# Designs tried in a protein design chat: VHH binders against o26951. Part 24

Target 1, 206 residues: o26951
Amino acid sequence: VEYTHFKDLQALEMERGRLYETIVVTWDDSMVGNAAPIGVLCTGDDTVTLYLYQGTRTVENVLNNGRFTVNVTLDPLIFTDSTLGDLEEDMFSHYRDFLHLRGADAFFTAEVVSVKKLVKRDRFGESELHVVKARAGDVMRAESFRMALNRGIYAVIESLIAYTRAEFSDPLVLRERIAEMNRVARKVGGPREKEAMRRIIQALES
Below, E stands for the ipSAE of ESMFold2; O stands for the ipSAE of OpenDDE; V2 stands for 0.75 times the mean of E and O plus 0.25 times the DockQ between their complexes.

## First folded at step 14 (VHH)

Design w02 (framework vhh_7z1x_3; at its last look DockQ between E and O 0.80; V2 from the best seeds 0.75)
Fold by OpenDDE, look of step 14:
Structure w02 (fold): chain B 206 residues (1-206), chain A 123 residues (1-123)
Amino acid sequence: as target 1 above (206 residues)
Amino acid sequence: QVQLVETGGGLVQPGGSLRLSCTASGFTFSDYWMNWVRQAPGKGLEWLSGIDSGGGSTYYAESVKGRFTISRDNAKNTLYLQMNSLQPDDTAVYFCAKGPDYFEWEPSEYDYWGQGTQVTVSS
């Protein structure tokens, strides 16, 4: 795959405040690669935030060497395989002293700027995580690049699907689903996603 | 004309509890993360806790986990901090701070602050 170099995350149409579903690639001191699906929060033209949960190779490697790559792909099998297990060695490529996902539609290098260990509490319980702020370096985009997956639009789509099936679903379950999706849209969506959710909710209540 | 007003501070004995409130105005409260930050005498700002716009996710510093609970009532434009098992080293001015529409724990990134409320833990 041939990549074109860009200066910042605008080349990937990443916007501040939006969360993108990516594959984060890390490595240990022996340059053994690890890939994990990670939601990456864009916080600026060249800054991102990761929420890394305890007990993973990803967090270990990031804390150890302070470097990683964020990879954009639309391949569902990459997400699946990296979640259920580990990617094979041949799924990693070298970019300078970084590893990235082989065949990624895009990737950018990242260096840790700050880390904060904290506790998160939500409907799933309490968990410890490391909030990692990083600076994006080289942004590499392949011709195959189309977009980075954004959770906000998916929330809207899922809500619409739920809406269309409202007559076949339990009203309480539907409301809960919509509430969940609205939370996601409000949390990581843009103005248009938020407005979409507003309209969906209004329609459901009419 | 964003305004944040903290209340509920005071003097309490070690092991005691306080509940802080922060009333917000001048912006759509329910669209933003809210945070509690404190500053002890002679120390810098310390982030304590953050809560998402809907209140579904809360974050805590290690120093206050298990003791402090952040919550919000968007209908009342109010942020809360329940503080239990208070210790002398919790003595500080406590601030309510408006976050962006995403999580941010660094106090230097916050645009709006309250005047703060004094919490003193002493026997």
Scores: ipSAE 0.790, ipTM 0.921, lowest interface PAE 0.4, mean pLDDT 93
Fold by ESMFold2, look of step 14:
Structure w02 (fold): chain B 206 residues (1-206), chain A 123 residues (1-123)
Amino acid sequence: as target 1 above (206 residues)
Amino acid sequence: QVQLVETGGGLVQPGGSLRLSCTASGFTFSDYWMNWVRQAPGKGLEWLSGIDSGGGSTYYAESVKGRFTISRDNAKNTLYLQMNSLQPDDTAVYFCAKGPDYFEWEPSEYDYWGQGTQVTVSS
């Protein structure tokens, strides 16, 4: 696990306006690590935005010490285990005064620039969140790096699978699935994913 | 050429309600987040609310939560702000603003603005 240092997020092929599925590593005052799957929005060459819901260790640690790492992995068990419970202590490695995910294909250090407390309303109700803007510092990439995961194309693909089976599907179930995939594509993707979803939806309504 | 035109401002008594509209043209309205921002007399810009491109998620500053509701009609390229329980402190010029195709709450990051509509809440 040998990392090369890069200038900015372009080394991870992150694009402005895209949301990437990552593991955010934070820690408390005693350097006890915490990992959580967090979508991170790329807003510039060295800037990201995170949407952190109140009541999580992630938001508590970020608000307390203003630093974290964003870790790139494609291992589904890391995402699963960090959601359902806590990763073991040996899953964290030190990088200067940061912790990062051991064996991450890439990671970058991040320092909070600003925090905005907001109220979000959606179809599930209202919730409080902290929207965190952060500056990427050191961007570290291993030879194992392949991509920072963006769900946009997969939302389109799942929609197409559902479309090809529309004749055999309950129309209400199909509509709900397509609507959810459209929300994903619009949340994480860009103009091409949004256009793809418009075409699929229009075809279903014809 | 992007154009945003606000309407619906006016004079209202404290506790009253008002509905603002913003008609958009010159871009694919349904691809972008849209925002409402206000500027009270002698004050800076204050972000109030934002809505995602599909209208499924809405976001509110704490100062207006529970009183204001943002919505959009993508078929009509129109953004709305329903304002209830208005108080004198809500007196301001209200702007709709287009930012990038993702959520942004800092007004300095918005690239297109309407001319604004005056809302006056007299005590």
Scores: ipSAE 0.676, ipTM 0.877, lowest interface PAE 1.1, mean pLDDT 92
ESMFold2 (binder alone), look of step 14: mean pLDDT 85; pTM 0.857

Design w03 (framework vhh_7z1x_3; at its last look DockQ between E and O 0.88; V2 from the best seeds 0.80)
Fold by OpenDDE, look of step 15:
Structure w03 (fold): chain B 206 residues (1-206), chain A 123 residues (1-123)
Amino acid sequence: as target 1 above (206 residues)
Amino acid sequence: QVQLVETGGGLVQPGGSLRLSCTASGFTFSDYYMNWVRQAPGKGLEWLSGIDSGGGSTYYAESVKGRFTISRDNAKNTLYLQMNSLQPDDTAVYFCAKGPDYFEWEPSEYDYWGQGTQVTVSS
């Protein structure tokens, strides 16, 4: 795969405040690679934030060497295999002293700027979290690149489908579905996705 | 004009409790993360807690976990901090601060602050 070099995350159309579904590649001191699906929050033209939970190779490697790559791919099998197991060694390629996902549509190098260990409490309970702020370095984009994945539009589309089927749905089930999608939109979406959800909810209540 | 007004501070004995409130105006409160930060005499700003726009997720510094609880009422444009088991080291000026529409724990990134409310824990 041939990559073109860019200076910042605008080349990937990543927007501030949006969280993108990516494959984060890390490595240990022996350059053994690890890949994990991680939501990456764009916080600027060259800054991102990761939320890493304890007990994973990813967080261990990031904390140990302060470097990683964020990889963009639309391949569902990469997400699946990296979640259910581990990627094979041949799924990693070298870029300078970084590893990235072989065949990625795009990737950028990242260096840790700060780490905050804190406690998160949500509907699933309490958990320890490492909030990792990083600076994006080299942004590499392949011709195959299309977009980075964001769940916001999914939330809106699913809500609209639910809306169109409202008369055939259990009101309680519908309400829960919309609430869930709204949580997703509010968490990862932008102003337009949030506004879309507001309009959908208003329409359902009318 | 954006305004944040903290209330509820005061003098309390060790082991006591306080509930801080922060009333927001001048922006769409329900669209942003809100945070509590404190500054003790002679010390820098310390982030304590954050809450997402809908209140579904809350974040806490290790120093206050299990003792402090952040919450919000978007209908009232109000942020709360329930502080239990207060210790002398909790003595500080407490600020509410507006975050972006995503989680940010670094106080230097906040764009609006309240005037602060004094909390003094002493026997």
Scores: ipSAE 0.813, ipTM 0.938, lowest interface PAE 0.4, mean pLDDT 94
Fold by ESMFold2, look of step 14:
Structure w03 (fold): chain B 206 residues (1-206), chain A 123 residues (1-123)
Amino acid sequence: as target 1 above (206 residues)
Amino acid sequence: QVQLVETGGGLVQPGGSLRLSCTASGFTFSDYYMNWVRQAPGKGLEWLSGIDSGGGSTYYAESVKGRFTISRDNAKNTLYLQMNSLQPDDTAVYFCAKGPDYFEWEPSEYDYWGQGTQVTVSS
């Protein structure tokens, strides 16, 4: 795979305030690679924030050496396999002092700027996490690149599907589904996704 | 005009509890993360807790985890901080602050602040 070097995250069409679904690659002191699906918040032209849960190899490696890559892929099996187990060693390629996902449609190198440890509570309970701010270095894009995934539009689409079936649906089940999609859209989406969800909710209430 | 007004501060004994309120106006409260920040005498700003726009995710600094609970009532445009097991080093002015529409813990990144409410913990 041949990559073109770009100066910043605009090449991946990443926007400030949007969360993108990526594969984060880290490694230990022996350069043994690790891959995990991680949502990456774009905070500027060359800055990102990651929310890394305590007790994962990802956070251990990031805290140890302060470097990682963010990899763009649309392959659902890579997301699945890196969650359910480990990717094979041959799924990692070298780029200078970094490892990246072999065959990624795009990737960028990242170096940690700061880390904040805190406690998060949500519907899944309480967890300890490290909030990592990092600066993107080299942004590498292949001809196969199409998009960095943001799932905000999909939350809107799922909500519209539920809306069209509302009069035949259990109102409590419908309410819970819309609430879940609204949480997703507000977490990852921008102003247009949030406004779309407001309109859908208002239509259901009127 | 954006306004944030804190209430509920006061004097309390060590081990005691207080509940702070922050009433918001002049913006769509339910679109934004909200935060509590404190400033102890002679110290800088310390982020304590944040809450997402819907109230589903809450965040706590390690210094207050297990003792403080953030919540919000979007229908009343009100943010709350329940503070338990208070100790003298919790003495500070407590501020309500408006964050962006994503989680941000750096006080320098907040757009609007309340005037603060004094909390004093002493025996």
Scores: ipSAE 0.727, ipTM 0.904, lowest interface PAE 0.8, mean pLDDT 92
ESMFold2 (binder alone), look of step 14: mean pLDDT 88; pTM 0.889
OpenDDE, look of step 14: ipSAE 0.802; ipTM 0.928
ESMFold2, look of step 15: ipSAE 0.725; ipTM 0.903
ESMFold2 (binder alone), look of step 15: mean pLDDT 88; pTM 0.890

Design w04 (framework vhh_7z1x_3; at its last look DockQ between E and O 0.84; V2 from the best seeds 0.73)
Fold by ESMFold2, look of step 14:
Structure w04 (fold): chain B 206 residues (1-206), chain A 123 residues (1-123)
Amino acid sequence: as target 1 above (206 residues)
Amino acid sequence: QVQLVETGGGLVQPGGSLRLSCTASGFTFSDYSMNWVRQAPGKGLEWLSGIYSGGGSTYYAESVKGRFTISRDNAKNTLYLQMNSLQPDDTAVYFCAKGPDYFEWEPSEYDYWGQGTQVTVSS
């Protein structure tokens, strides 16, 4: 796969404040690769934030060597296989002293700028996490690149599907589905997704 | 136009409790994560807690874990901090702060601040 080199995340059309679904590639001291689906928050033209739970191989590798790649793919099997198990060693390629996902539509190198250990509370309980801020270095884009995946529009679409069936649906189930989609849209999306969800919720309250 | 107003500070004895409030105006409160930050005499800013815009996730510095609880009421444009088991080293001016529309823990990234409310923990 042939990549064109770019200097910042504008080449991938990433927007500040949006969280993108990516494959983060890390490695250990022996350069044995690890891949995991990780949401990556764009915070600037060359800055990103990751929220990494303690006890994962991803956070272990990131804390150990301070480098990783963020890989763009739309292949659902790569997301699935990297969650349910490990990708084979031939799924990783070298770029300088980084590893990246072989055949990714795009990837960028990342170097840690800061790490903050925090306590998070949510409906799943309390957990410790590392908030990792990183700077994007080389941004590599292939001809196959179409988009960096953002779930925001799909949360809106799922909400609209539920809305069109509201009269025929269990109201409690509908409300919980819309609430869940609203949480997703607010987590990953921007002002347009938030406004869309606001309008859908207002329409349901009428 | 953006305004944040903290209330609820005061003098308490060690071991006591206070509940701080922050009333927001001039922006869509429910779209932003909100934070509490304090500044003790002669010290820098210390981030204490943040809350996700939907209210479902809350974040805490280790120094206040288990003692402080952040919450919000988006219908009333109000942010809260429940502070329990207060000790003299909790004495500080407490600020609420608005950052970008995603969670951010670094105080240098916040664009609007309240005037602060004094909390003094003393016998």
Scores: ipSAE 0.621, ipTM 0.860, lowest interface PAE 1.2, mean pLDDT 91
Fold by OpenDDE, look of step 14:
Structure w04 (fold): chain B 206 residues (1-206), chain A 123 residues (1-123)
Amino acid sequence: as target 1 above (206 residues)
Amino acid sequence: QVQLVETGGGLVQPGGSLRLSCTASGFTFSDYSMNWVRQAPGKGLEWLSGIYSGGGSTYYAESVKGRFTISRDNAKNTLYLQMNSLQPDDTAVYFCAKGPDYFEWEPSEYDYWGQGTQVTVSS
């Protein structure tokens, strides 16, 4: 795969405040690669934030060497395999002193700027995590690149699906589902996603 | 004109509790994350807790975990901080601060602050 180099995240159409489903690649001191699906929050043209939970190889490697790559792919098997286990060694490629996902539609290098250990509480419970702020360096885009998976549009689409199935659904379950998606849209969606959710909710209540 | 007004501070004994409130105006409160930050005498700003716009996710510093609870009422444009098991080292001015539409723990990234409310924990 041939990549074109760009200066910032605009090349990937990443917008501030949006959360993107990516594959984060890290490595240990022996350059053994690790890949994990990680939601990456864009916070600027060249800045991102990651929420890394303890006990993972990802967080250990990031805290250890302060570097990683964020990889954009639409391949569901990459997400699946990296979640259920580990990717094989041949799924990693070298870019200078970084590892990235082989065949990624795009990737950018990242260097840690700051780390904050804190506790998150949500409907799933309480967990400790490291909030990692990083600066994006080289942005590499392949011809195959189309878009990064966005959590906001996902929320809207899922809500619409739920809406179309409303007559076959438990009203309470439906309401909870919509509420969940609305939370996602409110967290990481843009104005249009938020407006979409507003309309969906209004339609459901009418 | 954005305005944040903290209330609820005061003097309490060690082990006591306080509930701080922050009333927001001048912006769509429900669209933004909100945070509590404190500054003790002679010390820098310390982030304590943050809450997302919808209130579904809350974040806490290790120093206040299990003792403080952040919440919000978007209908009232109000942010809350329930503080339990207060200790002398919790003495500080407590600030309400507006975050972006996503979670941000770094106080330097906040664009609006309240005037602060004094919390003093002393026997």
Scores: ipSAE 0.769, ipTM 0.906, lowest interface PAE 0.4, mean pLDDT 93
ESMFold2 (binder alone), look of step 14: mean pLDDT 84; pTM 0.857

Design w05 (framework vhh_7z1x_3; at its last fold request DockQ between E and O 0.41; V2 from the best seeds 0.70)
Fold by OpenDDE, fold request of step 16:
Structure w05 (fold): chain B 206 residues (1-206), chain A 123 residues (1-123)
Amino acid sequence: as target 1 above (206 residues)
Amino acid sequence: QVQLVETGGGLVQPGGSLRLSCTASGFTFDDYSMNWVRQAPGKGLEWLSGIDSGGGSTYYAESVKGRFTISRDNAKNTLYLQMNSLQPDDTAVYFCAKGPDYFEWEPSEYDYWGQGTQVTVSS
């Protein structure tokens, strides 16, 4: 994939105050990649904030090396596989000293500016959280990049979020939520969305 | 004009409790995150707690987790801080501060502040 370089996040149509579902790629000292779906809050033309929960490889890598990439993709299987496990090594590409998602529609490099460890309390309970503020560096956009509305991918993403919160949810409510999203995926999704839902459901039943 | 007015401060013994209130005006209160920040004598600003616009998520500094509870009543344009198990090192001026429409913990990002209310914990 060939990427064009841009100066800031406007090239990706990211707006201040909005949260974007992305794939954040991090790596350890051995350059072993890790991918995770992360909501990235745009806070400026070249600044973002991430809320990283304790105990994940993502937060460990970010705290360790202070660098990561934010990747834009609409591939439901990327979201699914990175949530249920991790991506294979061949799904990572090198950009200078960074790793990014292979085949990403876009990505930007990020360097940590500040970190605040705090406690978040919500309907799911309390959790240790690292609020990571980062500066976006190189913004790379492929020709495939487009702002597309895909209800199928949203259904998958919602299902994955529900999956990650399953232990804090009523099983019956969760089942109904997943069933609803699966109906959406079946109705408006493509083969990959349907496959993603299949994997999610299988994971929930395991 | 934007105004934030803190109340509820005072003198309390160690182990005691206080409930701070912050009444907001001059902006759409329920669109913005709100925060409590304190400044002890001779120390810098310390962020304590924040709450998102809807009140669905609250955030706490490690120093106050389990003791302080932030809440809001959007119908009353009021922010609250319930402080329990107060200790002498909680003595400070407590400020209410307006955040953006998303949660922000860094005090330098806040655009409006109250006048502050003094909290003194002493035997």
Scores: ipSAE 0.846, ipTM 0.944, lowest interface PAE 0.4, mean pLDDT 93
Fold by ESMFold2, look of step 14:
Structure w05 (fold): chain B 206 residues (1-206), chain A 123 residues (1-123)
Amino acid sequence: as target 1 above (206 residues)
Amino acid sequence: QVQLVETGGGLVQPGGSLRLSCTASGFTFDDYSMNWVRQAPGKGLEWLSGIDSGGGSTYYAESVKGRFTISRDNAKNTLYLQMNSLQPDDTAVYFCAKGPDYFEWEPSEYDYWGQGTQVTVSS
């Protein structure tokens, strides 16, 4: 796979305030790679934020080395296999002193700027969290690149599906489903996804 | 104009509780993260807690975990901070601050601030 170098994250069509579903590649001191699906928040032209939970290999490697890559892929099996287990060592390629996902549609190098350890509370309870701010270095895009995944529109679509089934649904189950999709849309999307969810909720109340 | 108005400060005994409110106007409140920050006498700004736009995720500095709870009522454009088990070193001016459309903990990244409300913890 041949990559073209670009100046910043605009080449990947990443927008400030949107959370993208990516594969983050990290490694230990021996360059043994690790891959995990991680949502990556675009915070500027060359800045990103990651929300890394305590007790993962991803956070351990990031805190140790201060470097990682963010990899764009649309292959659902890469997401699945890296969640349910480990990718094989031949799934990692070198780029300078970084590892990246072999065959990624795009990737960028990232270097940690700051880390904040804090406590997060959500519907799953309390978790220790490292909020990692990083600067994108080299942004590498292959001809196969189509998009960085954002779940915002799909949260809206799932809500519309539920809406069309509303008269056949238990109202409490429907309300919980819509609340979950609203949470997703607000987590990953922007103003248009938030407005779409407001309209859907209003329509269900009429 | 964007306005953030804090209320609920005052004098409290050690071990006591206070509930701060921050009423927002001049922007679409439920599109943005919101934060509480304090400044003790002679000290810098200390981020305490943040909440995402929908209220589904809340974030706490280690120094206040288990004692402070942030919440929001988007229908009322109001941010809250419930503070329990207050100690003398919690004495400060408490500010609410508007974050970007994502969670941000660094106070230098906030674009609008309230005037602050004084909290004093002493016998």
Scores: ipSAE 0.781, ipTM 0.919, lowest interface PAE 0.7, mean pLDDT 93
ESMFold2 (binder alone), look of step 14: mean pLDDT 86; pTM 0.868
OpenDDE, look of step 14: ipSAE 0.834; ipTM 0.939
ESMFold2, look of step 15: ipSAE 0.771; ipTM 0.914
ESMFold2 (binder alone), look of step 15: mean pLDDT 86; pTM 0.871
OpenDDE, look of step 15: ipSAE 0.833; ipTM 0.941
ESMFold2, fold request of step 16: ipSAE 0.744, 0.741, 0.743; ipTM 0.906, 0.898, 0.906
ESMFold2 (binder alone), fold request of step 16: mean pLDDT 86, 86, 86; pTM 0.874, 0.875, 0.873
OpenDDE, fold request of step 16: ipSAE 0.834, 0.841; ipTM 0.947, 0.948

Design w06 (framework vhh_7xy4_2; at its last look DockQ between E and O 0.81; V2 from the best seeds 0.72)
Fold by ESMFold2, look of step 14:
Structure w06 (fold): chain B 206 residues (1-206), chain A 123 residues (1-123)
Amino acid sequence: as target 1 above (206 residues)
Amino acid sequence: QLQLVESGGGLVQPGGSLRLSCAASGFTFSDYSMNWVRQPHGKGLEYIAGIDSGGGSTYYSDSVKGRFTISRDNAKNTLYLQMNSLKPEDTAMYYCAKGPDYFEFEPSEYDYKGQGTQVTVSS
């Protein structure tokens, strides 16, 4: 795979305020690679924020060496395999002092700017996390690049599918599904996804 | 145009409780994550709690975890902070703050903060 170098995240069409589904690659002091699906929040042309939970190899490696790569792929098996287990060593390639996902449609190097430790509470309980702000360095894009994944539109689409089948649905199940999709759309999406979900919810209340 | 108005501060004894409110106007409140920050006299701003736009996730600094609860009512455009087990170290001016259109934890990056409400914990 041959990459073209770009100066910032506009080359990946990433928008400030949207969270993208990526593979974050980290490594230990021996350059043993680790890959995990991580949502990456774009906060500027060359800045991102990650929410890394305590007790993961990803957060351990990031805190240890302050560097990682963010990798763009549309391959569902890479997301699955990196969650259920470890990727094979031959799935990592060297780029200067970084490792990246071999064959990624795009990747960028990242260097930590700051880390804030917080306690998060949600419907699943309480967890400790590190909010990592990082600066993107080299942005590398292959000809295979098409898009960085954002779940916002699909949360809207799933809601609409559920809405159009409301006659055949238990009202409580429908409401739970729409509420879950609304949480996704608000977490990852922008103003248009949020407005779409408001309209769907209002229609259900009619 | 854009306004954040804090209220509910006051003098309270150690171990006591207070409930802060923040009335928001001039923007679509339900689209934004909201935060509480505080400034002890002579010190910089300290992040204490945040809540996402829908209210489903809340975040707390170590200094207030287990004692403070952030919440919001999007129908009333109001942000709340329930403060329990108050300590003298909690004495500060408390501000609600609007970040950008994404969740931000760094107070220096906020778009706007209110005028504040004073909380004084003293016997």
Scores: ipSAE 0.621, ipTM 0.873, lowest interface PAE 1.2, mean pLDDT 91
Fold by OpenDDE, look of step 14:
Structure w06 (fold): chain B 206 residues (1-206), chain A 123 residues (1-123)
Amino acid sequence: as target 1 above (206 residues)
Amino acid sequence: QLQLVESGGGLVQPGGSLRLSCAASGFTFSDYSMNWVRQPHGKGLEYIAGIDSGGGSTYYSDSVKGRFTISRDNAKNTLYLQMNSLKPEDTAMYYCAKGPDYFEFEPSEYDYKGQGTQVTVSS
């Protein structure tokens, strides 16, 4: 795959405040690669934030060497395989002293700027979280690049699907689903996603 | 026109409790995550707790976890901080802080914070 080099995340149409579904690639001191699906929050033209939970190789490697790559792909099998197990060694490629996902539609290098350890509490319980702020370096885009998966638009689409099936759904389940999607949209969506959710909710309540 | 007004601070003995409130106005409160930060005298701002826009997720620093609880009432445009088992080291000015459109845990990155309410823990 041939990549074109860009200076910042605008080349990937990543917007501040949006959360993107990506494959984060890390490595240990022996350059053994690790890939994990990670939601990456864009916080600027060249800055991102990752929320990494304890007990993973991803967080270990990131904390250890302060470097990683964020990889953009639309291949569902990459997401699946990286979640259910480990990617094979041949799924990693070298870019300078970084590893990235082989065949990624795009990737950018990242260097940790700061880390904050927090405790997160939600409906699933309590978890230890490392909030990692990183600076994006080289942005590499392949011709195959189209877009990064955005959780905000996902929330809207899922809500609309739920809306169309409302007559066949348990009202309580539907309400909870919409509430969850609305939380996502409010958290990581843009003005249009938020407005979309408002309209959907209004329609459901009418 | 954005305003955050903290209240509920005061003097308490070690082991005591306080409940802080923050009244928000001038923006769509329910669309934003909210945070509590504190500043001990002579020290910098410290992040202590945060809550997402819907209230489904809360975040705590290690220094306050298990003792403090952040919550919100979006219908009332109010943020709360229940502080239990207070310690002398909790003495600080406490601020309600509005973050950007996403979670932010660095106090210096917040868009706005209130005037604060003083919490003093002393025997």
Scores: ipSAE 0.759, ipTM 0.919, lowest interface PAE 0.4, mean pLDDT 93
ESMFold2 (binder alone), look of step 14: mean pLDDT 84; pTM 0.858

